# VH-VL binders against Myotubularin-related protein 5 (SBF1), part 23

Target 1, 134 residues: Myotubularin-related protein 5 (SBF1), of Homo sapiens (Human) (o95248r204to337)
Amino acid sequence: SLPVSRCSVALLFRQLGITNVLSLFCAALTEHKVLFLSRSYQRLADACRGLLALLFPLRYSFTYVPILPAQLLEVLSTPTPFIIGVNAAFQAETQELLDVIVADLDGGTVTIPECVHIPPLPEPLQSQTHSVLS
Below, E stands for the ipSAE of ESMFold2; O stands for the ipSAE of OpenDDE; V2 stands for 0.75 times the mean of E and O plus 0.25 times the DockQ between their complexes.

## First folded at step 15 (VH-VL; framework fv_pimurutamab)

Design m2 (from k1 with heavy chain K102Y; at its last look DockQ between E and O 0.83; V2 from the best seeds 0.80)
Fold by ESMFold2, look of step 15:
Structure m2 (fold): chain C 134 residues (1-134), chain A 122 residues (1-122), chain B 107 residues (1-107)
Amino acid sequence: as target 1 above (134 residues)
Amino acid sequence: EVQLVESGGGLVQPGGSLRLSCAASGFTFSNYYVHWVRQAPGKGLEWLGVIYSGGNTDYGNEFTSRFTISRDNAKNSLYLQMNSLRAEDTAVYYCAREPYTYWGRPDAFDIWGQGTMVTVSS
Amino acid sequence: EIVLTQSPATLSLSPGERATLSCRASQSIRSYIHWYQQKPGQAPRLLIKYASQSFSGIPARFSGSGSGTDFTLTISSLEPEDFAVYYCHQSYSLPYTFGGGTKVEIK
């Protein structure tokens, strides 16, 4: 009986594991670019919702596109932070991105580019994010 | 020697359940996406679903409620739990490996098992 | 779901002849099409992936072409072992689907 946002958060942790999700959370808080990849449009939507729900009550003010159509892939090259999902069928077009954190929801991995540094989560915020899962 | 070997097929009554196994050997099973595909006698191939290395699954539209795909990477094994079986589920069931691709680019099925026969009949 | 229509359903030829097998997708799938051979009583065998990429160990007489919606498997000169059923398979969009098959049989 979980609300949709809590279910999406639980799914995100199940798909990627605690370490990876906390990295994505810190990346979003510190205005980095987050790209989700999956063959499933539903998983893309759920993962983007889950990450956004982890930020609650903070309002995410940058580009948020849970499912980016293939015709708009050039958006991934913009200089501003984003949370974007792309279907894995178009993954070849995402390999040129040097400053984008990539979360592969099917493989269960998160790749942080060498040029990207994500500060660690302070203890009060880390406790808040863990409690959302329980 | 790269192999997939299905087992667990047999005769079952309509409404029954059956659990198929697929044993993998000769490769790092945990890195691969693995699929179930079936073929009714004299008919074509039908994709049932996939389990990814991350543990998520996707199914053909008609199988989401009755069939469950799982994997045990420690045992190099893939499973198909089939419930509420019907006569139209009579088929040879194959497990098939999708080649490892960085970032999970959708690929073909490069290794197939020999299949296990499931017969659903009164 | 994406429907793959293979034609002809049956292709009756003699050894040494050229076989041309078609697969048409109900919408564009770019080059996410793969071809398999299945002999009676055997599992499918991968021949061609991504429309035209020959799989390792596949004889050179097998080739694939096409993009978008129209795809072709060509067997340049049929060998006795090539009389089988051939399937196309799309991996562009879930759920994945197969064509109905083309049976290549001896005349």
Scores: ipSAE 0.694, ipTM 0.860, lowest interface PAE 1.1, mean pLDDT 89
Fold by OpenDDE, look of step 15:
Structure m2 (fold): chain C 134 residues (1-134), chain A 122 residues (1-122), chain B 107 residues (1-107)
Amino acid sequence: as target 1 above (134 residues)
Amino acid sequence: EVQLVESGGGLVQPGGSLRLSCAASGFTFSNYYVHWVRQAPGKGLEWLGVIYSGGNTDYGNEFTSRFTISRDNAKNSLYLQMNSLRAEDTAVYYCAREPYTYWGRPDAFDIWGQGTMVTVSS
Amino acid sequence: EIVLTQSPATLSLSPGERATLSCRASQSIRSYIHWYQQKPGQAPRLLIKYASQSFSGIPARFSGSGSGTDFTLTISSLEPEDFAVYYCHQSYSLPYTFGGGTKVEIK
């Protein structure tokens, strides 16, 4: 499982970039809502797996749904933290999410709402991580 | 003027390889998704694959092993690498632009190139 | 994959007549259907997106309707330049697919 996790982590960094992945990492650690979007279900699964792997050895204890069915989109309105993957085609059926961090895996972007404040990775971990992964 | 221009088509033998190019003008590829679509003579349209603004790609199931889509941002160009070509790959190949929408919601192809003809024959 | 079935395969009409083209999906695709026009020797041109939204620069005589599995492209009054092949396209699920096309020809 470790090799698979390494691959998933590497893929996540390749897809979103170091800065974005670290933001998501900090977001998950500080109990924020993280939503992955993609047209590819494989991409969603891999991204969620990658983020969980980064949290090791901590166990993520909140809602974790790598591929959310369209019928359960209301779950995105939950007040509790989550890591959820949703197909991008379901965007039109999703209510406006004001406090959810959205990672578009296809576009390679992360959108952090104004009301969400993610604490930065403490130095020198931030700088070291950038240096090692660059 | 916003346009796409395909090139690189021609005659190739079965089993051969060919790389098609799609050059964009009037816009930057990185702000859009770009698709490859082909059309065999007298037939309909067939989706081959897409490259997203982030550089990720998806393909039709029958093309994943033989076709590769890539992009050169510096040249504002897109490529379709085709390997192990077959007679049934004979077609006009189009690149088509898809606007990037909120959350990457799928959209229509709003700009098409004029296509480049690929003929696979011995 | 999602299969789009267009009907009729060929539609023979005269200028000024109303054209109704059908596109049916093998499963619900919400409104993720788009319509293109293609003339001989030319690339496809986008007409309607998301079932009913007219694309910029498209004449008002073109309109789209439908949701779920059944969609329709309507040309209220055919102009000579409207005789072409029309394709529907779904972007709801990968792989993306096109209908077989409807040829609108002059009677």
Scores: ipSAE 0.880, ipTM 0.944, lowest interface PAE 0.5, mean pLDDT 94
ESMFold2 (binder alone), look of step 15: mean pLDDT 92; pTM 0.944

Design m3 (from k1 with heavy chain Y100W; at its last fold request DockQ between E and O 0.86; V2 from the best seeds 0.83)
Fold by OpenDDE, fold request of step 16:
Structure m3 (fold): chain C 134 residues (1-134), chain A 122 residues (1-122), chain B 107 residues (1-107)
Amino acid sequence: as target 1 above (134 residues)
Amino acid sequence: EVQLVESGGGLVQPGGSLRLSCAASGFTFSNYYVHWVRQAPGKGLEWLGVIYSGGNTDYGNEFTSRFTISRDNAKNSLYLQMNSLRAEDTAVYYCAREPWTKWGRPDAFDIWGQGTMVTVSS
Amino acid sequence: EIVLTQSPATLSLSPGERATLSCRASQSIRSYIHWYQQKPGQAPRLLIKYASQSFSGIPARFSGSGSGTDFTLTISSLEPEDFAVYYCHQSYSLPYTFGGGTKVEIK
């Protein structure tokens, strides 16, 4: 499982970049809502797995759904933290997400709402992480 | 003026390789998704693959092992590397732009190149 | 993959007549259907996006309708320049696919 987790983490960094991944990492640790969007279900699964792997050895205890069915989009309105993947084609069926961090895996972007404040990694951990991953 | 221009087409033998180019003018690829679509003579359109603004790619199932899409941001160009070419790969190859919508909602192809002809024949 | 079936394969009409083209998806694609026009020796041109949204610069005589699995492109009154092949395209699910096309030819 370790090799798989390493691969998934590496893939996530490749897809979103170090800064964005660290942001998502901090977001998950501070109990924020993280939504992955992609047109590829495989990409969604891999991304969620990657983020979860980064949290090791901490166990993520909130809602974790790598691929959310279209029928369950209302789950995105939950007040509790989550890591959820949704196909990008289902966006039209979702309500406005005002407090959800959205990672567009296809476009390689992370959108953090103004009302969401993610604390940065403390120094020198942030710098060290950048150095090691560069 | 927004424009896409394909190049690199020509005659190639079965089993050969060919790399097509798609040059963009009037816009930057990094802000869009770009697709490759081909059309065999007298036939319909066939989607080959896409490169997203983030650099990720997806392909049609039958092309994953033989075709590769890449991008050169400095040249504002895309490429389609085609290997192990077959006679049935004979077609006009188009690159087509998809505008980026919020969080990558799928959209139509609004700009097309003129296409470049690839002929695979012994 | 999602299969798009266009009908009829060929539509023979006269200028001024109404053209109705059908595109049926093998499964629901919501409104993620787009229509293109292609003339001989030319690249496809986008006409309608998301089933019913006219693209910029497209004449008002072109319109689209439908949702789910059944979609229609309508040309209210055919002009001589409208005789071409029309393709529908779904962007709902990978891999993206096109219909087989409908050729609108002069009667």
Scores: ipSAE 0.884, ipTM 0.946, lowest interface PAE 0.4, mean pLDDT 94
Fold by ESMFold2, look of step 15:
Structure m3 (fold): chain C 134 residues (1-134), chain A 122 residues (1-122), chain B 107 residues (1-107)
Amino acid sequence: as target 1 above (134 residues)
Amino acid sequence: EVQLVESGGGLVQPGGSLRLSCAASGFTFSNYYVHWVRQAPGKGLEWLGVIYSGGNTDYGNEFTSRFTISRDNAKNSLYLQMNSLRAEDTAVYYCAREPWTKWGRPDAFDIWGQGTMVTVSS
Amino acid sequence: EIVLTQSPATLSLSPGERATLSCRASQSIRSYIHWYQQKPGQAPRLLIKYASQSFSGIPARFSGSGSGTDFTLTISSLEPEDFAVYYCHQSYSLPYTFGGGTKVEIK
């Protein structure tokens, strides 16, 4: 089979589709809050690893918790960007988070809250064009 | 009327294969998670697995590696492929619907089919 | 795997009596427990979900309680149609599991 990082990226596209994955990629690059939900801990871990692999060679510098324990759900209220996975059994706590992008790995959907705007250009491309023009 | 109807059961020899079907009607099948559950004669209920609206599956442990769940949303149908059948697979096989919830909060099974009997015997 | 243990295995009662059925989980499942009724030759029928929430169209005599590991289904006054087998089911953690059942039969 494919190396683990390539397998995780392929799984992410299979689970969510191209449009949704590109939205998550842009959200991560523009410092938004990304929450993955699934009944499977393995799918949570694979999805978080896949999104992180898509960001390469950029190093993700914010909160990254592929599987957040139920005891630590308060972390989802942090004001800083994150990539976090939570088991669907705790979904009720996540529906009260109004500024968090939710990727449902079992339903195959990505929900972007009305108050969240994802810019059309990825930040690395904007940074690279700035460097070239300077 | 919201309905699930299983078919494809019957008598099969050990080592054989069967494909069970579950036809859905009266609801938007593509949005729902659907499960297979079986019950051996005189025994309790045994969860076999689920297929999600996104297409992923999860299965019960042990011998269910011989089973594959799939769905065809265009035909409103759920399938269970059963291979290398054994006498202990003799059971009534039910398909069951889980109610739709935002982001898939794990729920009970609100709609059940009437079941199809599989008998594995020489 | 989470094991659900139902007790008693058989409960022999008369119409009009109160039935109390127990389901114990091998670890905490919060309130992710559901109850079904099954009559001979029929599919299971959902009664109670999330420990205590009555499903649509279920008579008020059926109620559920408990959280964590210990759960109870109560039938306040048995009707003739209530003599059946009752199963609990957990949806907290994969793989999902059922209890072994409690048969409620006429004394």
Scores: ipSAE 0.779, ipTM 0.889, lowest interface PAE 0.8, mean pLDDT 89
ESMFold2 (binder alone), look of step 15: mean pLDDT 91; pTM 0.942
OpenDDE, look of step 15: ipSAE 0.871; ipTM 0.940
ESMFold2, fold request of step 16: ipSAE 0.763, 0.738, 0.726; ipTM 0.885, 0.874, 0.868
ESMFold2 (binder alone), fold request of step 16: mean pLDDT 92, 91, 91; pTM 0.947, 0.942, 0.940
OpenDDE, fold request of step 16: ipSAE 0.878, 0.878; ipTM 0.943, 0.943

Design m4 (from k1 with heavy chain N31Y; at its last look DockQ between E and O 0.88; V2 from the best seeds 0.82)
Fold by OpenDDE, look of step 15:
Structure m4 (fold): chain C 134 residues (1-134), chain A 122 residues (1-122), chain B 107 residues (1-107)
Amino acid sequence: as target 1 above (134 residues)
Amino acid sequence: EVQLVESGGGLVQPGGSLRLSCAASGFTFSYYYVHWVRQAPGKGLEWLGVIYSGGNTDYGNEFTSRFTISRDNAKNSLYLQMNSLRAEDTAVYYCAREPYTKWGRPDAFDIWGQGTMVTVSS
Amino acid sequence: EIVLTQSPATLSLSPGERATLSCRASQSIRSYIHWYQQKPGQAPRLLIKYASQSFSGIPARFSGSGSGTDFTLTISSLEPEDFAVYYCHQSYSLPYTFGGGTKVEIK
């Protein structure tokens, strides 16, 4: 992986924690919708880059928009998987996101809707990852 | 009682450094965003920066290189480290609480400290 | 950055009169405008959030309106304790900014 990718991945783990990042990783792999929220466009870009880097060497083939303009919020209603970053100030203008995993980069939280089921990493990969990153 | 109390202000020479403290009581910082705002004598309010509940920070463009906001959860306190102080940094410095809304939607500052005066002078 | 322009700079009124304070943003900020009151030697106090939502404990005589770029704080009938400086604040975009303030003084 490129040095820039390493930094982005490390930053993502620092911001969201190991458990949350692994959840997002599994979510992306299993073709779920992932939304990053932050008041910082830099954080959005870095987070999306970090998640994408984690998927290497797989190429993410679905909608990827690190910084979604406010004018395109309707894209969040797409039925297809995506990794999208949106400014936190715009969330009030979004429709109810019932099947979207939301990562609040500022708050350091990940919200998984009840209807979304992310498969866990297979053991012992999950445990090993936790051990190595802790 | 919910309150914020700033401390650490005082007289400092140009080029000097100073660390301000903001102590919270009646609530836990981890559920809130906390901002630093200053006010020069006879002037308006100026936003300096914020520390989010997740620990990230953002700053005004003028302050990114000189000011650093940090937090101590164990002490329920946050800090403003100011370096390379200038005469124009003379002001009352406030910490202000922002309630955490759903997914961090920006909100108003609902609780303010009393402020601490910083004077930068030779 | 988003610039907030408050007008007038000074508003001289008598108790019982209606006060109308304006805050204009250099670009649309939706409803992410908040109003604070500050008295001499005191910290700012939140009055109105999100343009029109009264904060807890704030007297009913305070109200806010507006959206986009033009916002107004209204004090329906000034009380003696209302003579102070009022600031608008936008939380729509970083860096956060304040207006220059409007001083409501007694005529």
Scores: ipSAE 0.890, ipTM 0.947, lowest interface PAE 0.5, mean pLDDT 94
Fold by ESMFold2, look of step 15:
Structure m4 (fold): chain C 134 residues (1-134), chain A 122 residues (1-122), chain B 107 residues (1-107)
Amino acid sequence: as target 1 above (134 residues)
Amino acid sequence: EVQLVESGGGLVQPGGSLRLSCAASGFTFSYYYVHWVRQAPGKGLEWLGVIYSGGNTDYGNEFTSRFTISRDNAKNSLYLQMNSLRAEDTAVYYCAREPYTKWGRPDAFDIWGQGTMVTVSS
Amino acid sequence: EIVLTQSPATLSLSPGERATLSCRASQSIRSYIHWYQQKPGQAPRLLIKYASQSFSGIPARFSGSGSGTDFTLTISSLEPEDFAVYYCHQSYSLPYTFGGGTKVEIK
């Protein structure tokens, strides 16, 4: 539902801050790999839903797995873009992911690998979205 | 010197409220996840909850409705707000630090405070 | 919720003897188990983390082993200061839990 989607978007901004969320939005639009980490399965699901809601009305067409089970962690090595959540207890298996943007929902940080380049939004659009969201 | 020091314990009547404080020193408090753990007299350790550096919290199942964990990074302080207290809440309350691990890998508790005693009785 | 069952509840030994303490998890927790020592009137002290990694400054006589569901803390030769209560703690899945403790007491 739309009210649930707005709540998930608000949570995402509260957890990561405006700059980080806009980076994830641009990453998803430019077909990058986004990994959410948290100790809470609820936070993983909410964050993935929130990022998808920001993309509306655009339909995300790549791999979307809000909670990836431990048995399927090899999926993170796929060459295709994704939005995936993994419980923090399994993060040791994610440390060799050289081209994956990592959003740590518990620490409140986003790490972009040096080999990954995410173009910013055009300046008028980025300023407009910041003013609306602030 | 890395330290955690709890305070605010005391005698409280059933149904009452109490706020515990934990003062941190000797490390960059804002980077660390901090936990509350309690121990009733003669009993084992019971995990109450955690507050992350990002500000989210997780609680033990039976504590979600009555206890609230918060932090003030500017004051290097952790708080436990306890409401609707019962005799069963009588315990020593510890704050404990989890070492920082990249991307929040769950770790042990490396630094503990000395504890503060809460007694709930008429 | 993951239950940690420690055994025995009490272990009565003399200085110089080997102590073997067990902690069993109700489901696999990989190696996300940690061991603490608590002396009377004191806060717990971290001994071993991730099943087998000694914490900084812990005497070599303390060692841990196990993976999955069955974990062991071993004290190779008890010193007088080792008579205390020992707790295991899992950090694999929320909510985090402790075992009920093993009291190591002097015979």
Scores: ipSAE 0.721, ipTM 0.870, lowest interface PAE 1.0, mean pLDDT 89
ESMFold2 (binder alone), look of step 15: mean pLDDT 91; pTM 0.944

Design m5 (from k1 with light chain S93Y; at its last look DockQ between E and O 0.85; V2 from the best seeds 0.81)
Fold by ESMFold2, look of step 15:
Structure m5 (fold): chain C 134 residues (1-134), chain A 122 residues (1-122), chain B 107 residues (1-107)
Amino acid sequence: as target 1 above (134 residues)
Amino acid sequence: EVQLVESGGGLVQPGGSLRLSCAASGFTFSNYYVHWVRQAPGKGLEWLGVIYSGGNTDYGNEFTSRFTISRDNAKNSLYLQMNSLRAEDTAVYYCAREPYTKWGRPDAFDIWGQGTMVTVSS
Amino acid sequence: EIVLTQSPATLSLSPGERATLSCRASQSIRSYIHWYQQKPGQAPRLLIKYASQSFSGIPARFSGSGSGTDFTLTISSLEPEDFAVYYCHQSYYLPYTFGGGTKVEIK
């Protein structure tokens, strides 16, 4: 199901733009916490799948929950890295997460907390990656 | 003054197409989620869909195949393309603004346009 | 799809009386219910958001309550301008839906 994975990756870039997706990719590689927010469960699942596909052939070994139910929101406070999707209707319960990178799939933005530092790709690689992925 | 103004309604034959416009003013349109809602004569309100500031859309179940919502942020305008129109699509069509919230928590519709009437009849 | 059932369909009352309007959801939507007033020939007007939060500029006689599946809009003492149709709207699950409306009319 490689064609489905390529569709999810392409969709992720279209939803967030290349700069934001590269930030999420670097965040996942450097053991950070990534939270996707959307009103659409389908968009949550597709975005989480797309980010995981970008990591291929690396196996993601931390918490991966594309659709986290409201009853389990305490998982977002775990000390370990994660890739998690949460419905935007649970917004009031997610606002106090100080070390979590938030990707708003509906708004098309990625917010990196001030206390979180994501190293960028080296300049020649970053420019080359933008060209290849465009 | 914060306003939404619909236009493009009128009489159209069954099977035809029509494009409605909604012009926004008095606020930063590109940051808001905007909706289409319709009301058949003497009937209730029916949600058609939403377009987000990021450009994604979601639709009511009955409208996914025939209606398309789009926006042009440079013109502060929202659009509804309606195809394969039927008599039951006869209604007043409203555009509505959802208040800005960080992280996109679903909210009510605080600003509505006056509506534009679409009549589908031969 | 979440069905919102409003009752009664029509409420015939006199000025000064209390109006109690019901909205029931087919499954829990927590407090993601909003109430609108619509007068003849006008667009809807937001009254109450999130079940019980009064929107800016709305008279105190309008109040909302409920959570989960059962919601109520109350108009404590009807004024002549309150005779209109009232709709509930849920924003918890896509697709968003409206109730069928309750018409509040002069007895």
Scores: ipSAE 0.718, ipTM 0.866, lowest interface PAE 1.0, mean pLDDT 89
Fold by OpenDDE, look of step 15:
Structure m5 (fold): chain C 134 residues (1-134), chain A 122 residues (1-122), chain B 107 residues (1-107)
Amino acid sequence: as target 1 above (134 residues)
Amino acid sequence: EVQLVESGGGLVQPGGSLRLSCAASGFTFSNYYVHWVRQAPGKGLEWLGVIYSGGNTDYGNEFTSRFTISRDNAKNSLYLQMNSLRAEDTAVYYCAREPYTKWGRPDAFDIWGQGTMVTVSS
Amino acid sequence: EIVLTQSPATLSLSPGERATLSCRASQSIRSYIHWYQQKPGQAPRLLIKYASQSFSGIPARFSGSGSGTDFTLTISSLEPEDFAVYYCHQSYYLPYTFGGGTKVEIK
């Protein structure tokens, strides 16, 4: 399981970049809603796994659904924190998400709503992480 | 003018390899998703794969092991590396642009190249 | 994969007539169906996206309708330049797939 986690984490950094991944990491730690979007279910699964692995040794205790079925899109309206993956084709069927951080794995972007404030990693941890991963 | 131009097609023997190119003008590939689609003579269209603006790729199941899509941002060019070519790979190969919408919502292919012909024959 | 079945395979009509082309999906794809026109020796051209949205520069005589599994492309009054092959395309599920095409030919 450990090698798989390493691969997932590395892939996540490769797909989204260090800055974005750290933002997602901080978001998850501070109990924000994180949504992964992709047309690939494999990418969704890997991304969610990667983010979860980054939280080790902490156990993520909130809603965790790597691949959300189209029938359950209403779950995205939950007031509780979550890490959820959704097929990009389903997004048109969702309500506007005003307080959800959206990571587009295909586009390689992370969108943080204006109302969401993610605390940055404390220095020098942030700088060190950037240096080590660059 | 927005344009896609494929090149690199030609005659190749079975088992051979070929790399096709798709050059974009009037726009930047990194702002779009770009697909490869082929059409055998007298047949319909077949989706081969896509490269997303973020650089990830997806392929048709039958092409994953033999075909590779890549991009050179500096050259604003897209490539299709085809290995272990078969007679049934004979086709016109198109690159087609998909606009990148919010969070990657799937869209239609709005710009197509003229295509490049690949013939696999002994 | 999602199979798109187009019918009829060939449609023989005269200029000025109405053309109705069908595309059926093996399962629901919502409105993620797109229509292309292809003339001999040319690349496909986008006509309609998302089942019913006309693409820029497309004549008003082209229209699309449908949702779920059944979709229709309509040419209200055929012009000589409309005789071509038309393909539907779904982008709802990977792998993306095309219909077999409908050839609109002159009667």
Scores: ipSAE 0.882, ipTM 0.943, lowest interface PAE 0.5, mean pLDDT 94
ESMFold2 (binder alone), look of step 15: mean pLDDT 92; pTM 0.945

